# Designs tried in a protein design chat: VH-VL binders against q9umr5. Part 98

Target 1, 268 residues: q9umr5
Amino acid sequence: SYKPVIVVHGLFDSSYSFRHLLEYINETHPGTVVTVLDLFDGRESLRPLWEQVQGFREAVVPIMAKAPQGVHLICYSQGGLVCRALLSVMDDHNVDSFISLSSPQMGQYGDTDYLKWLFPTSMRSNLYRICYSPWGQEFSICNYWHDPHHDDLYLNASSFLALINGERDHPNATVWRKNFLRVGHLVLIGGPDDGVITPWQSSFFGFYDANETVLEMEEQLVYLRDSFGLKTLLARGAIVRCPMAGISHTAWHSNRTLYETCIEPWLS

## First folded at step 24 (VH-VL)

Design yk17
Fold by ESMFold2, fold request of step 25:
Structure yk17 (fold): chain C 268 residues (1-268), chain A 123 residues (1-123), chain B 112 residues (1-112)
Amino acid sequence: as target 1 above (268 residues)
Amino acid sequence: QVQLVQSGAEVKKPGSSVKVSCKASGGTFSDYAISWVRQAPGQGLEYLGEIIPKFHTRNYNKKFKGRVTITADKSTSTAYMELSSLRSEDTAVYYCARTKYDILEGFSDFDYWGQGTMVTVSS
Amino acid sequence: DVVMTQSPLSLPVTLGQPASISCRSSQSLVWSHGNTWLNWFQQRPGQSPRRLIYKVSNRDSGVPDRFSGSGSGTDFTLKISRVEAEDVGVYYCMQGTHEPFTFGQGTKLEIK
């Protein structure tokens, strides 16, 4: 009766992080098959995102094959970028709801707890020197680092985000857009008190301009040019935006009100 | 001076659980991951898992999944490891150790260790 | 899981002579570009393990320069240029490139 749910975790995560989310699903939608993909756990979440996409693709294929009526994705933080890339590279996916749970969909540019913890001697203004290099692009954080003050370097060096956003020409752009548009709904979740995703509007495809003014999704070039299908999805009524204040980055999957308001309606 | 000070030895019966503490001093607790490693008598070292207190993330060696729980209390700079459903094969010295996740300088794994906590499981 | 195999498991050595311990992994320990999370630990009798070498060849603070590490990919070596009495103990390699982290079986160094 309920479509299977596949959960893709974020940076330094493992399946334990989602125990409350699993409880909520079991209580509200009994009998739902929920799989938290147990790949690239902990330290391995720093592996290049294309490596993670390849591994997660191999894991989801048999799950989707056993569920011809479709599946739902709940993808947290960095995992939301993995999922968006999955939806682009899989020409036969059967995802109904793609639920992006506080994910840096337009990138990250902030002096966050993660930045200082992983790069204790760097700050957001100089991290581009590391991230926009072949060496830096071998770490997942740098795959979605998006410095609005070094756009030319970002467009040249990004091995992941600039490609899945269609910001750099590549031979698969049309196919990736077609594949992504197979999704039934794109559910965007995030909020101003997240404390990690910077700007927090990145969870809704918003991002900084060169003056660090946040432009919302509809003001982004990737939306206006419909480079990977956002404008088409919005026109279909397939984009759901569910912002919620008062939730820190580590609490999105353990807040019952958030689940009931933003997640549960899309798990049928 | 960085120190990891563990709780005292434990004697437990099969089927029970044990909780070992690891208090950190001489550094900033939230800057590190805390890992747990055990050593059965006369045997080698075996990794159990880690916690990153700053971000409340936990990662366990799947061999022990379902039996090991790692927690932390930032206010006391203390990490905990609980092992449930104890068997005689769980008799070991349990160590905590720390890791610094620094991408530029490289991951600094287990640069400091606790003194160890002997856990004996016998009837 | 990555299997770490040490050789020899027992290493009797004469004081003042060199010693060499091999560690081989079941798969490459190269993280991505040029980083290899291979560590060496020493456990003296009755003590906790102590890190000697990190990132294949970097000596930890306070470790004598008679200890050196080398290797790449799947094949690594710890060398002691001249063994001293305080070097008695068990030596472990450990990889941190793949989850879960795994240790070699240990090499017991003894003075003959």
Scores: ipSAE 0.804, ipTM 0.891, lowest interface PAE 1.0, mean pLDDT 92
Fold by ESMFold2, fold request of step 25:
Structure yk17 (fold): chain C 268 residues (1-268), chain A 123 residues (1-123), chain B 112 residues (1-112)
Amino acid sequence: as target 1 above (268 residues)
Amino acid sequence: QVQLVQSGAEVKKPGSSVKVSCKASGGTFSDYAISWVRQAPGQGLEYLGEIIPKFHTRNYNKKFKGRVTITADKSTSTAYMELSSLRSEDTAVYYCARTKYDILEGFSDFDYWGQGTMVTVSS
Amino acid sequence: DVVMTQSPLSLPVTLGQPASISCRSSQSLVWSHGNTWLNWFQQRPGQSPRRLIYKVSNRDSGVPDRFSGSGSGTDFTLKISRVEAEDVGVYYCMQGTHEPFTFGQGTKLEIK
């Protein structure tokens, strides 16, 4: 029998968005228990990510308890950040595959449709004024805003991303790393035609330097210092990178070829 | 200037479905979320759900659990709400309304409403 | 779901006198630091609802300044400093802090 699958949605999302993904899983892995977590839907997806992590943690505990042989996570967009935090804060998680669907793992710095829609009078160059304030940090998009031109503000003000990346010291860093490293596989999915995640390489732990040149995962300080376990996971052969061109941000969970290539192999 | 114009009244049998349209004009359709709210005769207001046409994302009040489907057509600036498995208790005026999600200025909920569409469910 | 309770449900008022409508939520409507998505709507007889107040106390354009909103946390108030004949209708509070969005039962304002 197949391990249960837990699905965590993204910004403005709800369980409805995953109907095609559920169909694909049912066709290829019949009998798999798939739970699309129906929390922080719609507007509530803008709540602080730590609040979301707390609520999702409460929901996943009974599912994991009933599956002692393990579960899989499929986590879309900002949901991938929620899931990475879950893996760190849960001392007793039993996640085998953590599948990250086009998630801004190293942050977001783009004049995207979402930015313009939520901040109609702002641009990426000036959003740091809002996001790196206590008021801005009360909204999820600011919790992973990563302005490469204001790194000191990011490191001091980020209430979420700088902490789960181990970029700012905190008393739980060692425990979080230990917990995260219990995952069986980290499956990173994304692509150049996403149109929202900026840079798209953030889905693979790449990000801009101060000149907006993309440094890949192995060039990142968080990897080199192994601050939350990326270097250890890569050395263990536990990181799978599955890039795919031609998929827009809202289509990752409804593309059959993407599912068959990047997701299906990891749903044992 | 801004106007939300809904489709006309409907009379339906129990067990059937109804689809109500809401056409927006006088603004940029993709800048707003479109929500649906109903009001049974002599009663208060009840939220059904919303769509964000620009991102094609939908969120529904779980009370209706699969009976409500909200869609949008950006080319015609029109949102739709479909309610299935109709019961006599679904007899109500159905309204569309819009929301601006502006984080800095604050969310602007239901600043404009459609004229309402009466849906009557009778056997 | 967050329950929004209005008081009174029926509000007869003499012209020119003040009116006050209370709205209480079953849980805090504070989203974050300082953000509270509490709105007030007026529905005149035979018409669609019209927004009066958003974000607790911000008056919409074209709404007379005799209307004011206040409150915090779980307790909110709509006040009309001097009731006029055109104010007849049903008033609803609505919260947008928690999904699903919910409305109070309505307060029917009448001229006695």
Scores: ipSAE 0.792, ipTM 0.887, lowest interface PAE 1.1, mean pLDDT 92
Fold by OpenDDE, last read:
Structure yk17 (fold): chain C 268 residues (1-268), chain A 123 residues (1-123), chain B 112 residues (1-112)
Amino acid sequence: as target 1 above (268 residues)
Amino acid sequence: QVQLVQSGAEVKKPGSSVKVSCKASGGTFSDYAISWVRQAPGQGLEYLGEIIPKFHTRNYNKKFKGRVTITADKSTSTAYMELSSLRSEDTAVYYCARTKYDILEGFSDFDYWGQGTMVTVSS
Amino acid sequence: DVVMTQSPLSLPVTLGQPASISCRSSQSLVWSHGNTWLNWFQQRPGQSPRRLIYKVSNRDSGVPDRFSGSGSGTDFTLKISRVEAEDVGVYYCMQGTHEPFTFGQGTKLEIK
């Protein structure tokens, strides 16, 4: 039998967005128990990510307990960060494939449609004033805001991304790394035509340096220091990178070709 | 001025579906979310769901167990609410309402409403 | 779901006299960032609902200053300092803090 699949949605999203994905899974892997978690739907997805992590943890624990052979995670957009944090805080998770579907794994820094929509009077160059305040960090979107021009503020004020990345020292860094390394495979999916994840390479743990030059995963300090296990995962062949062009952000979960190429192989 | 103009009254048989439209004007359609709320005769208000047309993200009241489908057409600044498997208890006035999401200024929950669409379900 | 409980459900008032409507939520409506998404709506006979108050105590544009909202956490109040004939209708509180959004039962304000 196929391992259960748990799906986590993105910002302002819900289970509805994954109706096509469910169809694809049912067609190609009949009998698979797919659970799309309807937690923190809609505007509640703006709640602090740690709050979301706790809620999602409560939901996945019983699912994992009933699946001793393991489960697969498909986590979309903001959900990918939630899932990575889940795997970091859970010392007994049994995740075989963690599929990060167009997630800003290394953070977000762009004047995207989402930014302009939620912050109509702000630009990415000024958002640090908001996001790196205690008030700003009460919003999920600020929890993974990564301003390359204000690295000191990011490192000191980011209450989520900097911590799960191990970029700021904290008492749980070693344990979280150990927990995350329990994952069988880390499947990173994204592409240049996403239009939301900025830079799009963030889905592959690439990101801007201080000059806004995009560096790849292997050039990042988190990799070089193996702060949360990326280097170790790569070394043991556990990281899969699946870039795909021609897919907009809102289409990653509904594209059949993407599913067959990047998702399906890891549900077996 | 901001206006939400809904489609006309509907009379439907049980088991059928109804689709109500809500056309927005007086603002930028894609800057807002559209929600649907219904009100049975002589009763209170009940939230059905919301769509963010710009991103086509949707959130539904789970009470309806998949019977509600909300869509939007940005080219016509129109949102739609479809309710399937109609029952007599679905008889109500259905409203669309607008919400602005601004992190700094706050959320403007239902600052403007449509005129309502009466949907009657009877055999 | 969050239950919004209004009281009273029927509110007969003499013209010129004050009115007060209570709304209680089954859960706190305060987000961690401090905002409280509690709104008050007025629905006059045969009309669509109209928002009067947002975020507990902020009046919408065009809403007379005789309307005021207050409260915190789980207890909220809408007050009308001097009821006028045009105030006849049903008033609803609504929470937007927890999905799905929920309304109170409504309070029917009538003139004695």
Scores: ipSAE 0.930, ipTM 0.958, lowest interface PAE 0.6, mean pLDDT 97

Design yk17
Fold by ESMFold2, fold request of step 25:
Structure yk17 (fold): chain C 268 residues (1-268), chain A 123 residues (1-123), chain B 112 residues (1-112)
Amino acid sequence: as target 1 above (268 residues)
Amino acid sequence: QVQLVQSGAEVKKPGSSVKVSCKASGGTFSDYAISWVRQAPGQGLEYLGEIIPKFHTRNYNKKFKGRVTITADKSTSTAYMELSSLRSEDTAVYYCARTKYDILEGFSDFDYWGQGTMVTVSS
Amino acid sequence: DVVMTQSPLSLPVTLGQPASISCRSSQSLVWSHGNTWLNWFQQRPGQSPRRLIYKVSNRDSGVPDRFSGSGSGTDFTLKISRVEAEDVGVYYCMQGTHEPFTFGQGTKLEIK
């Protein structure tokens, strides 16, 4: 029998967005219990990510309790950050595969359609003025805004990303690292044609330096210091990187080839 | 001159479906969310759901249990609402309305409404 | 769902006199630092709704200054300082803080 699968959606999403993914799982893994969490839908996806983490935590506890042999997480876009935080704050999670589906794991720094749509008078060079303020941090997209040219402001003001990355000291850092390291596999999915995650390598824990040159995961300080367990996971062979070109941001959960190549093998 | 122009009145039999259109003009279609609201005769307003055409995302009021489908065609600046398995209690005027999501200025909900489309479900 | 309760449901008013409509929510409508997505709509007889007030107290362009909104948390009020004949219709509050968006039952304003 197959482990249950929990799906966590992204910005402006709801459970409806994953209907094709559910079909693929049912076809290849019949009898699998799949739950697309129907929380923080639509507009509520803009609520602070810690609020979302708390609500998703409450929803996953009974699912995990009914599946003592483990569960899998499929987490899309900003949902991948919610899921990574869940793995850190839950002392007793039993997640085998954490599948991060084009998520901004190292943050976002793009003049994207989302930025223009939500901040029509801003651009990436000046958004830090809004996002690195207390009221800006009350919106989810600012919780993972990562301006490589204002790293001092990011480190001081980020209420979410700097904490779960272990980039700012806090009293729970050691416990969060231990909890995260209980995951069986970390499956990183994304690609150069995503069009939203900027840089797209953020889905693989890559990110810009101060010159906007992308440093890969193994060049990042959070990896080198093993701040939340990436180096340890890689050494265990627990990190799977599955890049795929030709997929736009809204198509990751509705592409059969991607499912078969990057997701299906990890749904034991 | 922002306008939301809806398709004409419809008479439908129970068990069938209806698809109402909402054509936007006087603005950039992809800058807005399009929502649907209905009003039964002599009754109040009821939210059905919204679409964000730019991101191809949809969010529905769960009360309708999958009977409502909202779509959009960016090339014609038109949103559509389809309601299936029609019942007599679905007789209502169906409105579209738009929302501007702006974090700095605040969300601007339903600043413009369509003229409404009467849907009558009659045996 | 967040329940929005309006009072009164029927409001006969003498022309030129003030009117006040209450709207209460079953949950707080506060999103963040002062952001509350509480809206007021007017529906004149035979017309589609039009927005009067957004974010509790902000008048839309073209809305007369005799209309004002106030309130916080769970309790909100629409006031008309001096009712005119054109004000007849049904008034709805709506919350956009929680999904799904929900409306009050409506308040029918009539001239006595």
Scores: ipSAE 0.790, ipTM 0.883, lowest interface PAE 0.9, mean pLDDT 92
Fold by OpenDDE, last read:
Structure yk17 (fold): chain C 268 residues (1-268), chain A 123 residues (1-123), chain B 112 residues (1-112)
Amino acid sequence: as target 1 above (268 residues)
Amino acid sequence: QVQLVQSGAEVKKPGSSVKVSCKASGGTFSDYAISWVRQAPGQGLEYLGEIIPKFHTRNYNKKFKGRVTITADKSTSTAYMELSSLRSEDTAVYYCARTKYDILEGFSDFDYWGQGTMVTVSS
Amino acid sequence: DVVMTQSPLSLPVTLGQPASISCRSSQSLVWSHGNTWLNWFQQRPGQSPRRLIYKVSNRDSGVPDRFSGSGSGTDFTLKISRVEAEDVGVYYCMQGTHEPFTFGQGTKLEIK
């Protein structure tokens, strides 16, 4: 039998967004028990990511306990960060494949439609004043705001991304790294036509330098320092990168070709 | 002025489906979310779900177990609510309502409502 | 789901006298960032609901200053300082803090 699949949604999403994915899985891997976690749906997805991590943890623990052979995680958009944090804080998770589906794994910094929609009077150049305040850090979208022009503020005020990345020293860094390294495979999915993840390379742990030049994963300090285990995972062949063009952000979970190419191989 | 104009009254048989429309005017459609709320005769208000047309993101009240489908057409500034497998207890006035999301200013929950659409389910 | 409990459910009032409606939530409506998504709606006979108060105590445009909202956490109150004939209708509290959004049972305000 196939290992259970747990799905974590993105910002403002719910289980409805994954109806096609469920169909694909059922068709290609019949008998697979797929659980889409309907937690923090809708506007509640704006709650602090650590709060979400705690809630999702409570939901996945019993699922994992019933699946001693392991489970697969499919985590979409913001959900990919939730899942990475989840795997960092859980010392007993049994995740075989962690599929990060168009997630801002290295953070977000863009004047996207989402930003304009939520902050109609703010540009990305000024969002640091809001997001790196104690008040701003109570919103999920600010928890992974990564302003390359205000690195000091990011490192000191980011209460989520900077911590799970090990970019700021904290007492749990070593343990979180150990926990995350329990994953069998890290499957990174994203593409240049996403339109939301900015830069799109963030889905592959690429990101802007101080000049807004995109650097790849291997050039990032988190990789070079192996602060949360990326270098180690790559070295043992546990990282899979699956870029795909022609897919908008809201279509990653509903594209058959994407599923067959980037998701399906890791569900068996 | 902001207006939400809904489609006309419907009479349906049990087991059938109904689709109600809500056309928005007086603002930028894509800047808002559209929610659906119903009210059975002589009863209170019940939340059905919400769509963010700009992103086509949808959230439903799980009580309805997949019977509710909310869609939106940005080109016509119209939101739709479809309710399937109709039952007599689905007889109600169905309302659409607008919500603006703003992290700084706050969420403007249901600041404007449609005129309502009466849906009668009868054998 | 969060249960919103209003009291009283029926509110007969003499013209010119004050009125008060209570709304209690089964859970705190305060988000970690401090906002409380508690709204009050008025529904006059044969009309759609109309928002009167948002975020506990803010009046919508065109709402008379006779209406006021207060409260915190799980306990909220709508007050009308001097009831007028046009105030007849059903009043609902509504929480937008927890999905799915939920309404109180409604309070029917009538003139004695």
Scores: ipSAE 0.924, ipTM 0.954, lowest interface PAE 0.6, mean pLDDT 96
Fold by ESMFold2, last read:
Structure yk17 (fold): chain C 268 residues (1-268), chain A 123 residues (1-123), chain B 112 residues (1-112)
Amino acid sequence: as target 1 above (268 residues)
Amino acid sequence: QVQLVQSGAEVKKPGSSVKVSCKASGGTFSDYAISWVRQAPGQGLEYLGEIIPKFHTRNYNKKFKGRVTITADKSTSTAYMELSSLRSEDTAVYYCARTKYDILEGFSDFDYWGQGTMVTVSS
Amino acid sequence: DVVMTQSPLSLPVTLGQPASISCRSSQSLVWSHGNTWLNWFQQRPGQSPRRLIYKVSNRDSGVPDRFSGSGSGTDFTLKISRVEAEDVGVYYCMQGTHEPFTFGQGTKLEIK
C-alpha cells in the first residue's frame, strides 16, 4: 500500500488546480489516499504565511495520525514554503518525501507578471519599501520577498523567510532544525523556463548575491552554516534535485513527463 | 470609461446548462479578476466565484461546487460563467463584476458591474 | 461562511432627514491588522449594483458627500446625512476578507 499524499497549493490557487496531478497519482499508485488541502484558497492565499502554517498544521495532524508509517507532501510554489515551515514547527511530523514543486525556497526577487499585477506602481528595485514594513509582512508574497540589495532590511523585517532559513536569531532555531532533519527525502523541482520564480534556482535553494549573480545551494551561507539542516541532509543523500526545462509556472502540476520523472519515484 | 457588457437573456429547461459572457472594455482586461454574482427575483446578492485571467486561476463559492465553471479568453477580453444541471431556483439575474488586487492601495472589489443577464429556468 | 446581518431591512425616511444602516459580521473582517475589506453597494430600482464605499469609509468617485461609512471589527454603519429622492433603492454591505465573499440581506430605503 502507498503512503498518503498531502498536497498544498500556491498563490491564488485552490484544490481545482491539482486535478491532473490527482489523476496521475491514481493511475500510477492506485489506492493512494491523496488529500489536496482546501484551505486559504484564492484571495486567502495572500494571508500571512504563519497564519497559513497554523491552519495547515491543524489539517495535517489527523492525516498523519491515521498514517503512522508516514506521509508524503507535494507542495507547489508558495505552498512549498508553508510545507517547509510545517516540517520545522511540528515536533511530531512523519513526512517521508517532501516534494517542493517550483517553490521559492530562498525567496523571490522578480519583476514578474505577479509583481506587476499585485503592485502595479512598483518594481523589484523598490518593493522592499513596502514588503519590509510591518504592514507589508501581513501579506504572504512579502513574507518571502528577498531583495539582495537590502539585506539588512530583509534580515530585520522578514517575519517568515529569514526565520525558517535560520538567517535571523530566534529561540526556536535549534528545535526547528532538529524537526526539519526528520524528513526522509527533500525533492527539489523547478526549471529555467518557470517564468515566475526569480531566480528560478530559488527552487533549489540557490539565490542572488549582491551583484545578482546566482550562487547555488552549496555556496549559500545557510547551507555552509547548516543553519536549518541542508548540509546534513545532502551528506545523508536525502536531497534529490530534479530540474526540468520547458515548463511554465502554472504547468508543473499538469505535466505528465514531469510527474513521471520527478514526482512518481518518491510516492512509495 | 470601464464597461462590462454581458450576453442577452436566456430561457432554459431544468437539467440543461447556460453560459453567460462578460466582455470588458475601457481598461486592461488582464489587470483584473472577474467575479460572478447572482440575484434571484426580489432577493439579495450571492457570490459565485472569480477568475484571474492572467494566471488562469479560479476560485468558486463551494456552495456551487461542481455546477459552476468560470473561464476567460484574454484575446477577446471576455469572461464566461457556465452553470450546469439547472434547477428552477437558479432563475436569477447573473452579474459579472471586477476586482483589482492592488496590495498597496488595497483590494478594490466590484468597482464596476455588468448590466446583468436574466436566466430563467422553466419547462 | 461569514454571515452579514443588516438592520433595518426596511428603512422609510422623510426626505431631507438622515438615514443609518447597520451591518454586523459573524466574525472579524480585519484582514491583517489595518485592512478591512468591507464595502457598501447601492442598487437603484431596475439597475445593477453600484459601489458607494470601499475599505469601510472610502467614498468612491462621484459618490455624494452625504454618504459616509464607519465601523471596525464586526460592526459597520452607512450613513446618509440628508436623504434625497434619488437615494431610493436597496443597500448591501459586503465583506471580502473571508472566502466566500458574502453580502448582507439588503436594506430597502424608501421615502415616506
Scores: ipSAE 0.803, ipTM 0.889, lowest interface PAE 0.9, mean pLDDT 92

